# VHH binders against C4-dicarboxylate transport sensor protein DctS (dctS), part 18

Target 1, 216 residues: C4-dicarboxylate transport sensor protein DctS (dctS), of Rhodobacter capsulatus (Rhodopseudomonas capsulata) (p37739r437to652)
Amino acid sequence: TLAHELNQPLAAIASYAAGGLNLFDQPEPNLTMLRQAFEKMGAQARRAGLVIRRVQDFVKKRTPQLAALDLSEVLAEALSITAPVAREHRVKLASLIEGRIPGVQADRILIEQVLVNLIRNGVEAMAEGPRTGDDLTVRLARAGAAVTIEVMDRGPGISDAVAASLFDPFTSTKSEGMGMGLNICRSIVEMHHGSLSHGPRAGGGTVFTVTLPVPQ
Key: E = the ipSAE of ESMFold2; O = the ipSAE of ESMFold2 at other seeds; V2 = 0.75 times the mean of E and O plus 0.25 times the DockQ between their complexes.

## First folded at step 7 (VHH; framework vhh_gocatamig_d2)

Design k4 (from v01k with Y107W; at its last look DockQ between E and O 0.32; V2 from the best seeds 0.00; counts 0 for: pae O 19.1 > 2)
Fold by ESMFold2 at other seeds, look of step 7:
Structure k4 (fold): chain B 216 residues (1-216), chain A 124 residues (1-124)
Amino acid sequence: as target 1 above (216 residues)
Amino acid sequence: EVQLVESGGGLVQPGGSLTLSCAASGFTFSSYALAWYRQAPGKKRELVAGITSGGSTVYMDSVKGRFTISRDNAKNSVYLQMNSLRAEDTAVYYCARVTIEYSSGKWTVTFDYWGQGTLVTVSS
């Protein structure tokens, strides 16, 4: 429903932009209609912003509703949701499911949002800087009494980004991001009795690892 | 109240070793990144080493291979092992608490607490 609620204003923006360009290309452009096209684009952009804010507020206030959950299904949905942004940046999304993955006790909505956020942030990291390849891979595996979900990108690694920010602390600023931050994702995972960690990907990039316990 | 207390500074000869300690209190130590910075007279404060909550480390080029940052979450402490000290390492060393965020494809860093500093002097 998030995809549906965002696709509507985004499609409207694309339509008003196309219509505005058609008006602009006329020999005698109607400036009143051209202004209206820009105003409608602005209104739809604000509508998209309200949808995003509503989702962020929902995630921050939600208490987890734990139930038996098939992580392979949640991963498939997260990959589907992020596929458009991956295509936009020419990132190839892939999954690797290793062996039999037991069910976990989790809130599907919250875990899906964590995976979507980690995948989207990995895609954006690959778009914003140098990258060592075009693949973002999500690996799902069992590690003893836990299941791990590794989101592996090919962008700049954490050492590059952290080093740049730490070496020049006087130029570091807080950004107003439209997505979920790592601290929110970590809080969600910890509410599920799991952990969120990060480290270097072999061959370049970053691995984010979500670990969730397997019930007896 | 959040507190960071550095110790272990002093006078050492060139080529010598020294271990700095930073004792932390008033916050969940394991959830934060920590860093060592230094400032020599007339110079700007510069990063020496940093360590994330996930254990990733970073060092300025001039100290790589000589300095090692580490943390002990059970003791709420972060350390800087300084080997092969040079006169250029003379400075006041500060421990800092750091929040590291990842959002919109970017890592951002916020510095919110600093210690009082400990003086390291490298001379004959």
Scores: ipSAE 0.110, ipTM 0.493, lowest interface PAE 5.4, mean pLDDT 82
Fold by ESMFold2, look of step 10:
Structure k4 (fold): chain B 216 residues (1-216), chain A 124 residues (1-124)
Amino acid sequence: as target 1 above (216 residues)
Amino acid sequence: EVQLVESGGGLVQPGGSLTLSCAASGFTFSSYALAWYRQAPGKKRELVAGITSGGSTVYMDSVKGRFTISRDNAKNSVYLQMNSLRAEDTAVYYCARVTIEYSSGKWTVTFDYWGQGTLVTVSS
């Protein structure tokens, strides 16, 4: 349902952009209709923002509703939701599902949002600095009594700028807008009795690892 | 809920060694960066050393080569090995939990919790 609610305004934006470009290229562009195309694009962008804000507010207030969950289906949905931003930045999204993945007890909405946030952060890291390749890969595997979800980008990793400021006292930041910060993602994963960690990717980039327990 | 407990401070002679420990509980230790800060009387708190969840380390210039930060995720602990201690190292040493986040196009660092501190006194 989140993909549906976001895909509608995104599809509308693409349509108004195509129509607006066609109008702009006419020998005598109709400036009134061109202005309306821009206004409609702006309205749809604001609508997409409201959908995202509603999800963020819902996540903050929601207690987890744990149920049996197929993580491969949630991953597919998260990849679908993040595909437009990946395409915009020429990032190839890939998944790697290793073996049979048992179901986990999880809240589908909350876990989907964690994956969307991690994938989007990796795409944006690859867009904004040197990168060692164009692929962002999500690996899903069983590790004993747990399932691991690794979001592996090819961006610059934890930069020299972050290392240099790593320990400045009393600093804090929080993103505004789409997605959610890693603090919220970690809280969601811990409410599911799992963990969220990060580290370097072999060959360059960052790996974010979500670990969720497998029920007995 | 979240707890950081420093230990291992004490009185030591110049040139001596001391190992500080920080035992953590109430959170997923392997997911966080940890740091040691110190504060001498009348001075600002200053970074001593830090270690990311992935094991990368940083040190202030005055302790580089003398101090070593390490972590043991199985014991939920971070350590500071202090060698060749000097009178200038006298301070209360604090363990801190640090979060490293990527958001809005940049990596940022936030400080979430501080321990109670452990006193290190270097004198004859």
Scores: ipSAE 0.000, ipTM 0.265, lowest interface PAE 11.3, mean pLDDT 78
ESMFold2, look of step 7: ipSAE 0.000; ipTM 0.248
ESMFold2 (binder alone), look of step 7: mean pLDDT 83; pTM 0.803
ESMFold2, look of step 9: ipSAE 0.000; ipTM 0.282
ESMFold2 (binder alone), look of step 9: mean pLDDT 82; pTM 0.802
ESMFold2 at other seeds, look of step 9: ipSAE 0.006; ipTM 0.292
ESMFold2 (binder alone), look of step 10: mean pLDDT 83; pTM 0.805
ESMFold2 at other seeds, look of step 10: ipSAE 0.000; ipTM 0.106

Design k5 (from v01k with T52I V58Y; at its last look DockQ between E and O 0.53; V2 from the best seeds 0.00; counts 0 for: pae E 10.1 > 2)
Fold by ESMFold2, look of step 7:
Structure k5 (fold): chain B 216 residues (1-216), chain A 124 residues (1-124)
Amino acid sequence: as target 1 above (216 residues)
Amino acid sequence: EVQLVESGGGLVQPGGSLTLSCAASGFTFSSYALAWYRQAPGKKRELVAGIISGGSTYYMDSVKGRFTISRDNAKNSVYLQMNSLRAEDTAVYYCARVTIEYSSGKYTVTFDYWGQGTLVTVSS
């Protein structure tokens, strides 16, 4: 539920605040740990804000506000938003911008949501199982009349995970509707006349590719 | 409206070959994973093969090396090339649209749309 997703970062804020007060009241407060408590509270507050924004974007998803958008700026913001969770799991976030990237017609808030969700999913994949490295790289490039955004992780890989899940005798045929993760990302990208694809990363891991048209 | 229409089924001798086709409409075909599953009379359905949007393929063990799944995004079509057919391959074959989600460190797979099916009979 929304309440559960908001309660998690709020509970973390309360925990860090209680810990910070305990440190503050000690005869010789550990300033390094106190600083860490404040930093973690800030990160959780930003996470709660992201949950609220997702709900707001869900109720508005049928009417994106397209405008000229610099994808490099949106990528930088998405990396900033996901940096705390990446650091928590010792994942190194990187970007690679190949050549000159033309502007696209897009809703900045919705595209930011796509990038945040894809990066977060990649970080979680790298946290949960074996991984072939510590880097998650987002590559931005032009491919003819389109721009591509590739989110490349080093987790256990979609190929092996799909094989394990796809042919599981308990695999559901239920419609999952509008959930979190890849389904909502696909919907947003399609509203922008683009596509979302996925596949294996060379050397292990997963690549998610967003393709957006260049206006001309 | 999402539609998936299977074709290419029929009667085939053991050891023979068939190509199944699935024509898709009503959605952005290139963005989805597609799969073939089958169901013999009185038996539980089983997933035969899958192909993700990036082109990687997956097969159940009993068909690996005999069946090949492929897709043509320009024609909104997915295919199943079936070689070295056996009597146990007799079933109604369905084309399905598949969603792949990631949550809590795990990928999950869900079938959300499927076709009417096409019958494959392997008999002498």
Scores: ipSAE 0.000, ipTM 0.335, lowest interface PAE 10.1, mean pLDDT 79
Fold by ESMFold2 at other seeds, look of step 7:
Structure k5 (fold): chain B 216 residues (1-216), chain A 124 residues (1-124)
Amino acid sequence: as target 1 above (216 residues)
Amino acid sequence: EVQLVESGGGLVQPGGSLTLSCAASGFTFSSYALAWYRQAPGKKRELVAGIISGGSTYYMDSVKGRFTISRDNAKNSVYLQMNSLRAEDTAVYYCARVTIEYSSGKYTVTFDYWGQGTLVTVSS
């Protein structure tokens, strides 16, 4: 699975770091083995980067393969994939599935990637600025003829940042990050006949809402 | 095929009211922020009001309390209710689609599509 492929190099890095510390603490540290531990950590970091790049390239080249999809399963996988990054930044991931969620017509790979990117963007927002709490919650619910997926973070929030930018549109600069931008996620959701919106979270933070139609 | 069509402009006396409309098509309206800009004769275009996809609104200081921006996602429309109009409000008013990008904890705002404009004249 993609979670397994990402977690393997991360686990290897943790193991080489622990081994390196043990070597460092010996009375006569073996510097050759210490160097090898650092080199192996670097190699695993590059492997993790390659896995991420492969997923992003696959998403960019894929035409949607629509099929009946259980969104609760996709959400569980997205949370599993993002758990290490959330833990790194002391963000508590939570989910709330409200009632019975009907299946949707969707490409599992593309929707999983949207959820992973929205969750990672929320975690990064909570890591890089002031935050109103430590929880990022994903709520899955039915709203009439649609299913909604709300990714709710507790970062600095969209309202204040947007106000500053709306009245000075020519001073914005492009930010650099590891995740897909909101434009790519919106394009994927629109290819599924849905929408992606954003707004303030009650009590602080941002809500990103994916809306997907229920068949019939 | 993104289209933004303004309407509702006209001649109005000082102290009067006017409602501008902007009909949008060719994109998923509920996913975007929208804004009203204006350009008076001989002046640069300035932002009047904005509304993000979640409904929060923003206004320039000189119109705050007199103008109200709103959106109707079911009709793919954004409106500007203008009250207590003054001569300095005379301008061509444009609606614009606003794209907000959020990455690495930072927001980037782009104004990527504009309407043709509707003229508002406030005079006796």
Scores: ipSAE 0.012, ipTM 0.430, lowest interface PAE 8.3, mean pLDDT 81
ESMFold2 (binder alone), look of step 7: mean pLDDT 80; pTM 0.779

Design v01t (from v01 with E106T; at its last look DockQ between E and O 0.41; V2 from the best seeds 0.00; counts 0 for: pae O 10.2 > 2)
Fold by ESMFold2, look of step 7:
Structure v01t (fold): chain B 216 residues (1-216), chain A 124 residues (1-124)
Amino acid sequence: as target 1 above (216 residues)
Amino acid sequence: EVQLVESGGGLVQPGGSLTLSCAASGFTFSSYALAWYRQAPGKKRELVAGITSGGSTVYMDSVKGRFTISRDNAKNSVYLQMNSLRAEDTAVYYCARVTIEYSSGTYTVTFDYWGQGTLVTVSS
């Protein structure tokens, strides 16, 4: 019911905004009532922020159940889970496993959530903007003392999106629910003593890189 | 405790150069975007340049081609190389940690920490 708790303040904001516009459009607007509408919208926005923080705190405080994990098997499951949404948007999912991948200490459920979210976000970016191809590729490789998982899409690219957002005076944080969004994925990866980074894909698009340590 | 400490400001003549640095601690530096922000006396703060965790950069129009943002993840540091300085570049420069959210094909950026600032004065 966490989704219900967030949808309530959003619906209230929409209602107060509609009521405020009706008041504003009257021949002699009642400024007291208009002020009340803005105050109520602000209060609902703050309540939505509190709900979001509670969800983030819940994810961060969950203790991961670490066990030896075969990342190639988890990747196969994540690709299977995301295949329907990829097909809906005519995105071709692919994987590339480079060499032998050592096991890592990880919570299978949490890492699967990270991969599903990153793949789904890449598919949606490719659906909603210009793309340089139809392939989303996940690459698994060993890099020294770590294993890397790269989720590579062909969407519009993060540098253009950062430019569009960074100098916009109305900067905000968006959350798509539990287990979604880059910030939540970063928190899960950091619980596993890894890192999540992002950058441009050669030839267009974005690469999201998960790095997990290899046990001694 | 998240800390961002700027340094490298000073007095420079027009056309000169300065390198600002920002030392970061208390967080996984390689996972975050960083930005330089400036505020001149009596003016609003404005974003100057940003760099993503993967190294992609963005600049405000007035500094493009003159300023270069860079990062060194081994030193937990971000830099702003400022060339061809002008009087209008006079300001206190702040380093900021920036969170980038990416969900449903949408990017959102927010500030969550910044430092004390370093003063850059460009005059004869």
Scores: ipSAE 0.014, ipTM 0.421, lowest interface PAE 7.6, mean pLDDT 80
Fold by ESMFold2 at other seeds, look of step 7:
Structure v01t (fold): chain B 216 residues (1-216), chain A 124 residues (1-124)
Amino acid sequence: as target 1 above (216 residues)
Amino acid sequence: EVQLVESGGGLVQPGGSLTLSCAASGFTFSSYALAWYRQAPGKKRELVAGITSGGSTVYMDSVKGRFTISRDNAKNSVYLQMNSLRAEDTAVYYCARVTIEYSSGTYTVTFDYWGQGTLVTVSS
């Protein structure tokens, strides 16, 4: 339902933008209708913001409800939710599922939100900064007694960004975009007895790795 | 609770070497970045080196090529190998836990816990 709730205001914005352009292209544009189209686009943007805040509030209050979970299904849903923002920024989302992935004990809602946040932040990094490619890939694999989920973007590398922040701390403020911050994602993953780490992507960019234990 | 315990400090002569260790407990070590800071008498604390949860490293310019930061996630430990020590390296060295926030393609670095420190004295 998150995909549905976010795609509704985004689809409405696209519709009002198309209608506004049609009106603008007429020989005598109706300025009252053009103003209304812009006002309606603004209202839908605010609606999308409210949906995101409501989801964040729900996640903060939720106690993890652990159950057997197929991570490939959660990944598919997270990719569906983030597809519109990826397309907007010409980022190609891809997944790589390596081998047979055992089930894990996890809360589907919370893990989905972690993946959505990591994918969205990677897309936004690729959109706003230097880019070493156009692909954001999520790799799902087994590593011994654990399953790993790697979100790999092509934005600026983490080593350079960390160095810049350490030596220019006034410019780097604690701010959050519309999604969850990394510390909330780390807390969710730790409540699942897993870990969240980050490092460089081999060909440029950043890898965020979620590791979840396999029950034995 | 979160604990960081530094060790390995001591008195060394100029040009000598020393390895500092920091044992961590009370948090998921593999999920956090860690850093070494130092404070000389009468001076402000300054960053020496940092290491991300994935192993990427950063260094203060004056220690590049002389100091190496490393981590061992299996032992919940972070290390600082200090070579070619100079009198200017005399300080109390602190191990710190680093929170790196990443949102909208921007990193924000916060240091929220540190140990009691270990003294390194380089005597000329």
Scores: ipSAE 0.005, ipTM 0.351, lowest interface PAE 10.2, mean pLDDT 80
ESMFold2 (binder alone), look of step 7: mean pLDDT 82; pTM 0.797

## First folded at step 9 (VHH; framework vhh_gocatamig_d2)

Design k4f (from k4 with W107F; at its last look DockQ between E and O 0.44; V2 from the best seeds 0.00; counts 0 for: pae E 16.3 > 2)
Fold by ESMFold2, look of step 9:
Order: C-alpha cells, then sequence, then structure tokens
Structure k4f (fold): chain B 216 residues (1-216), chain A 124 residues (1-124)
C-alpha cells in the first residue's frame, strides 16, 4: 500500500535521526557514524520521493471509479486533512455551501486528492507572499447543469509567466512551489468530464475553479 | 543499477537533422518521466525537452517545432529528433530520469540519474 511504502522510509529517517542524536550526546561523538546517519537519512528521503512519483503517475492513468458522491462530505474531509498546514501558516479555512448541491458521479478518492492539493496550494501561496487577508474559502455551488468548487485564496496571485507553466509536469519548484500536481488535478477533473480553471479573486488572490457535471 | 546511455551525436551542417537515442536499464522505465538536457561550453545545463510516462511533452521555446521527444517503452528508450539544426544547438546532450519529491507540502522535480552525454556539433 501507499501508506506502508511511505511509512518505511519515514520510519527509517526517524530511526537514523534518533541514532544520530544518541551518538551526538555521547561524551566523545563519533563523527564518522554521525555523517553516515545523515547520509542514510538523505537516501531514505530520495526513496520516499520515488514512491510519491509512482503514485502520481498511477493516478494520472487511473480510470475513475464513478459512484454517487456527496461533495459536501468530500469537502469536509479535505478541510480536515489540510487544517494542520493552514494552522501552521495562520490561514483560516472556511467553506460556503450555497443552496442544494446535487450528487455527482465521481471517484471519492480522486476528487478528495484534487481538493486537498488545491487547498494546500492556496495555503502555501498565502504563506509565501503578500496577502490581502488570512482566509482561504472553498465555495460549493450549483451552476445550472454543473456544480462548481471554487478554492479562493488571498495570496499574491499568479503571474503570466507562472500561469504558462502551472500544468507543466516539468516545472522547477524553487521559490514558487506551484505547477506540481496541478497537471494531475486537471487530468483527474477531465476524467470526470469536468474542467479546472483559474483566475483572480476579487480583492486579491487566486480562484481555482473545478466544474463537474450534474447527471440529467 | 540505473543506467542511461546516450548515442547518436555527431557533426552536422546547419539546417540538418539528427536523432539522439537514450537506452535505459535498471528501473521500471514505463513508470518514469525522461528528459533531454544540453550543455554548451561555458554555459549551464538547460532543459531541452521532457516526456512523461503517459507521453505528454514539454519543450524549451527555442526548440519548439524543430525537436521532437518520443519514447518506446518496449525498448526502454527515449529519443530526440532534431531538425533544422542551428549553430546554437551545439552542445553535449544528456538523457536524465525525472522524479518528484514531496516535502513540507511542496512537490519538487528532481533529476536523479544522468547519462554520460553525446556531443552534437553544428558547423559549416
Amino acid sequence: as target 1 above (216 residues)
Amino acid sequence: EVQLVESGGGLVQPGGSLTLSCAASGFTFSSYALAWYRQAPGKKRELVAGITSGGSTVYMDSVKGRFTISRDNAKNSVYLQMNSLRAEDTAVYYCARVTIEYSSGKFTVTFDYWGQGTLVTVSS
């Protein structure tokens, strides 16, 4: 499983860190063994990265397992999952469910991943630049034959240069942290016969909009 | 043991064509994105083209429409078809395996294995 495959390198990192601290606390620390502990931690971090890459590639190729889905339940779970990172950056997460939201045919796991990724992206944008407020709001509403999910941050917005590479799987990530995972999010949404778009938020920030069709 | 071996470089006239190949071994080739980088004398390595495991491609602006990246998962190989070559394309070309790392809520794209390079010279 994914959890098992990631827990192994993370447990190894924790073990090497504990061993390194134990060595450091001895009266005469063995610097060669300390160096080896750091090198092994680095190797396990690279191994965890390879596991993540396989998951992203698998998700891109997966056919959605469609079932009747209550988007309000998925949104609540996504907000719960992202609450710790929002708290770390002093971002207030909020939801707004406008009116009656019909069920959609969707894969719960894939849609949850999209929402978590978009919320995390907005939190990180608000942490890394000027912002016009501390709230990140997810609005769920019906628009005719579709349901829209809008992830609205108050960060610095997206420049034209960054926008050109947002969905490019090979984007460099230093300093910006955007572009990775959005190509996967777009692919997931398109596999559900929907769309993913972005634009400016009134009063500053960015809105990412997921649109999913309503049956009938 | 991961291995990437580039071939197909050589001397070519401006406007000419060349096909680079990269043979891969030691990993599940179909699960990884691959990229071509190049380095001209006195310059830093720069991304030329990349291809995902699913076949999506990206190109640097100066090579769009002239270069085509492709892959053959049955042969564990990635290719770079280079057309309308210019003197500025002269460089050592490297094949690289691409991976993604996740840390502190951020995904970082890294290139964890490289080939030895193949020299492409474009001159009259």
Scores: ipSAE 0.000, ipTM 0.178, lowest interface PAE 16.3, mean pLDDT 75
Fold by ESMFold2 at other seeds, look of step 9:
Structure k4f (fold): chain B 216 residues (1-216), chain A 124 residues (1-124)
Amino acid sequence: as target 1 above (216 residues)
Amino acid sequence: EVQLVESGGGLVQPGGSLTLSCAASGFTFSSYALAWYRQAPGKKRELVAGITSGGSTVYMDSVKGRFTISRDNAKNSVYLQMNSLRAEDTAVYYCARVTIEYSSGKFTVTFDYWGQGTLVTVSS
């Protein structure tokens, strides 16, 4: 699991940081041990980076387990998962379900991950710059032979430089952005024969749109 | 400690070919993604091509079909094969190490080491 693979290096970093602070607080700090603590923290940060890369490569090779899926239930779960981060940044999460949403053939775990990543991306955008409001809304609707899921934030929008590289795995977004998460989201949606796009939100902000086909 | 050394640049005619090399040392090469960037006079650096530790590749649109990125983990090297070169490809080409960090519940992509670059000039 993602959480399992990352918990080890994060716990090690916390341990070395606590040890380094204890050494720093001694009357005569042992500089050799302080240097070693920082070196070990650096190594664990690099290990966390390797775990992240392996997760990205794994997602590209994962075959989705398609089953009938109620997107309203998946959306409710994604909003529940992201509620703490939204509250931390004073973002109001909302949903708008328009009409009857037909079931889709999808992998619940993968689609949930897409929604969580898109919602977190919107919350981060609203936290890091000027915002035009406090609401992030996810709209679920049918559009002919497809269902659309729109994640609409009220952040500062996407600059031309960021827009050109949103889905490239090797470019940073904003300051420390979520560009890699968007590439993973696009890959997952394309595995489901859908699409992921973006555009401006009326009144300010960004809309990310997931489109999934309705089965025949 | 970490070293990235580009080579293989030079002057070529339009339509010609070059192979750029980047020799890496001071880190576990097979565990990192690598990228080639370029910078033309008066422009910002732009991604040309990238390759993950797992071997997946990405290319900017204008070089797709003409450039090929590859890596040789036994030689700690990454290569850029450039074919059908155009005047617009004239730039200093940089090799970069890519890392991804997880912090505060988010993933970020960082370029933490860059080579000094190798000049490619495409002219008559």
Scores: ipSAE 0.000, ipTM 0.158, lowest interface PAE 16.1, mean pLDDT 75
ESMFold2 (binder alone), look of step 9: mean pLDDT 83; pTM 0.807

Design m1 (from k4 with S103D; at its last look DockQ between E and O 0.65; V2 from the best seeds 0.00; counts 0 for: pae O 10.5 > 2)
Fold by ESMFold2 at other seeds, look of step 9:
Structure m1 (fold): chain B 216 residues (1-216), chain A 124 residues (1-124)
Amino acid sequence: as target 1 above (216 residues)
Amino acid sequence: EVQLVESGGGLVQPGGSLTLSCAASGFTFSSYALAWYRQAPGKKRELVAGITSGGSTVYMDSVKGRFTISRDNAKNSVYLQMNSLRAEDTAVYYCARVTIEYDSGKWTVTFDYWGQGTLVTVSS
């Protein structure tokens, strides 16, 4: 999984950082070994970046492989993948599965990446702005002939952020973050005959909603 | 193919009202945010109003209380109700499809399709 491949370089970075601090605290620190520890941390950061770029390239070139998919399993994996970043920002991840969720025809890898991206966006919004609580909740429910997946954060609402971003048309902040962007996520969901929308969360925050059709 | 077609512009007296319409086709309308921009001769293009897919709205300060943006997802249309029109509102008005993303610590707006515009002239 992406979680496993990223956890390896992250664990190595943590180990080299701890070793570097131990070296730094010695009465006569070995500066050569301290430099090596920082160099190894940098190499592992670049390795993590290569893993992310390979996944992005894979998603861009992938033809969807549709099969019966249990969305509750995909949600559990997406929560596992995003748990470290949520923990870093003191965000509590929760899920709410309402009733029996029918299977959908979907590509597990592509839908997992959409959910990971939406959860990370919510966690980062909660980390970098005012928030009304510490929970990010993903609700999975059936709505008629469709299943909905709602990623609900407690960060700043999008209407305030939209107002702040609209003063200079044609000047936008370049996208330099991890992942594949929401335009690509929307394209993936539309290839599955669904939709991706966004709106305010009751009580504050943002809801991103994925809808996927139930096979007839 | 993505299309945005503005209509409803025209000549109106100061204090009058107009409703602009933007008919959309070629994309999943209910999933996108829409915005109205305007450009007067010799001026920069400026945001007038925006509406998210979930119905949240924003307005430039000079039009608050006079203009109302709305959308009808069943008709794939976005509207701008303009009341109490002033000479300074004279401009070509453009409908735009926008994407609203959280990136690098803030929500950003990316514009990817525009209409041809509809002229609003406020004059006696």
Scores: ipSAE 0.000, ipTM 0.424, lowest interface PAE 10.5, mean pLDDT 80
Fold by ESMFold2, look of step 9:
Structure m1 (fold): chain B 216 residues (1-216), chain A 124 residues (1-124)
Amino acid sequence: as target 1 above (216 residues)
Amino acid sequence: EVQLVESGGGLVQPGGSLTLSCAASGFTFSSYALAWYRQAPGKKRELVAGITSGGSTVYMDSVKGRFTISRDNAKNSVYLQMNSLRAEDTAVYYCARVTIEYDSGKWTVTFDYWGQGTLVTVSS
């Protein structure tokens, strides 16, 4: 229940924020209690961060456990998990399932995390700077002996963003965050005998394509 | 074992042309971004050109219009066509496997593996 585990600290933050506003609106606000409300919000934000880190560390250490998997179900869950961050940045999530999608041999937990990461990265790219629209669309389709999952954003595009970052005075030769990056996503997909690629989206933005083989 | 092997360097006169090749093995080539970097004497290694897995390209300003990066996924190879060469292009050229990712509000380029390099000398 990943959504449940993340919603608990978020609900606590909302509750402390509401309580803080009630204190602020009093004729003589108690500043000590107001400070305590902020401290409790900070603690819950750190707790949410620890939940995310534990899931990501589990994914990094996990040995893939392949079983028959319905990718349309995994996509629906990934969209549900990413919906709050998409709403925060006014990104419209959409899916397009084209035709009948055969089952694949995959580890549900690992593939779900790949999709969540790709969708989140697209939302964050759209939030950073210029974008050609507000929609992020995930297309699921069969291509011969494979299934493709295309995560299509409307951000500035990888070539423009890469050019900017390469000439930025703070550009580093290696930058790895504490969470799951695209290197880890690619490794997961390759462990499933698939591939992860990226390129331009028609009309602007970036497409990340996961390709997974169909058994038989 | 990941390997990147550069070739095609040499001595060329100003205004000349040269094609660099990089043969890759030991990984799913079509899934990675590739880049050419160069290191001139006394300088740090700098990006020359990059190409994403989807074929999008980036070039440093001084080589735009003169250099062309391309890839052939069937041959697991990336190429740098260098035209209108100048003395300033003299350097050891390196092929690199590259991860392009969004981190902390910006796109970053992370270099996983490098080749041994091939020397390009532009001299009269």
Scores: ipSAE 0.013, ipTM 0.422, lowest interface PAE 7.9, mean pLDDT 80
ESMFold2 (binder alone), look of step 9: mean pLDDT 81; pTM 0.794

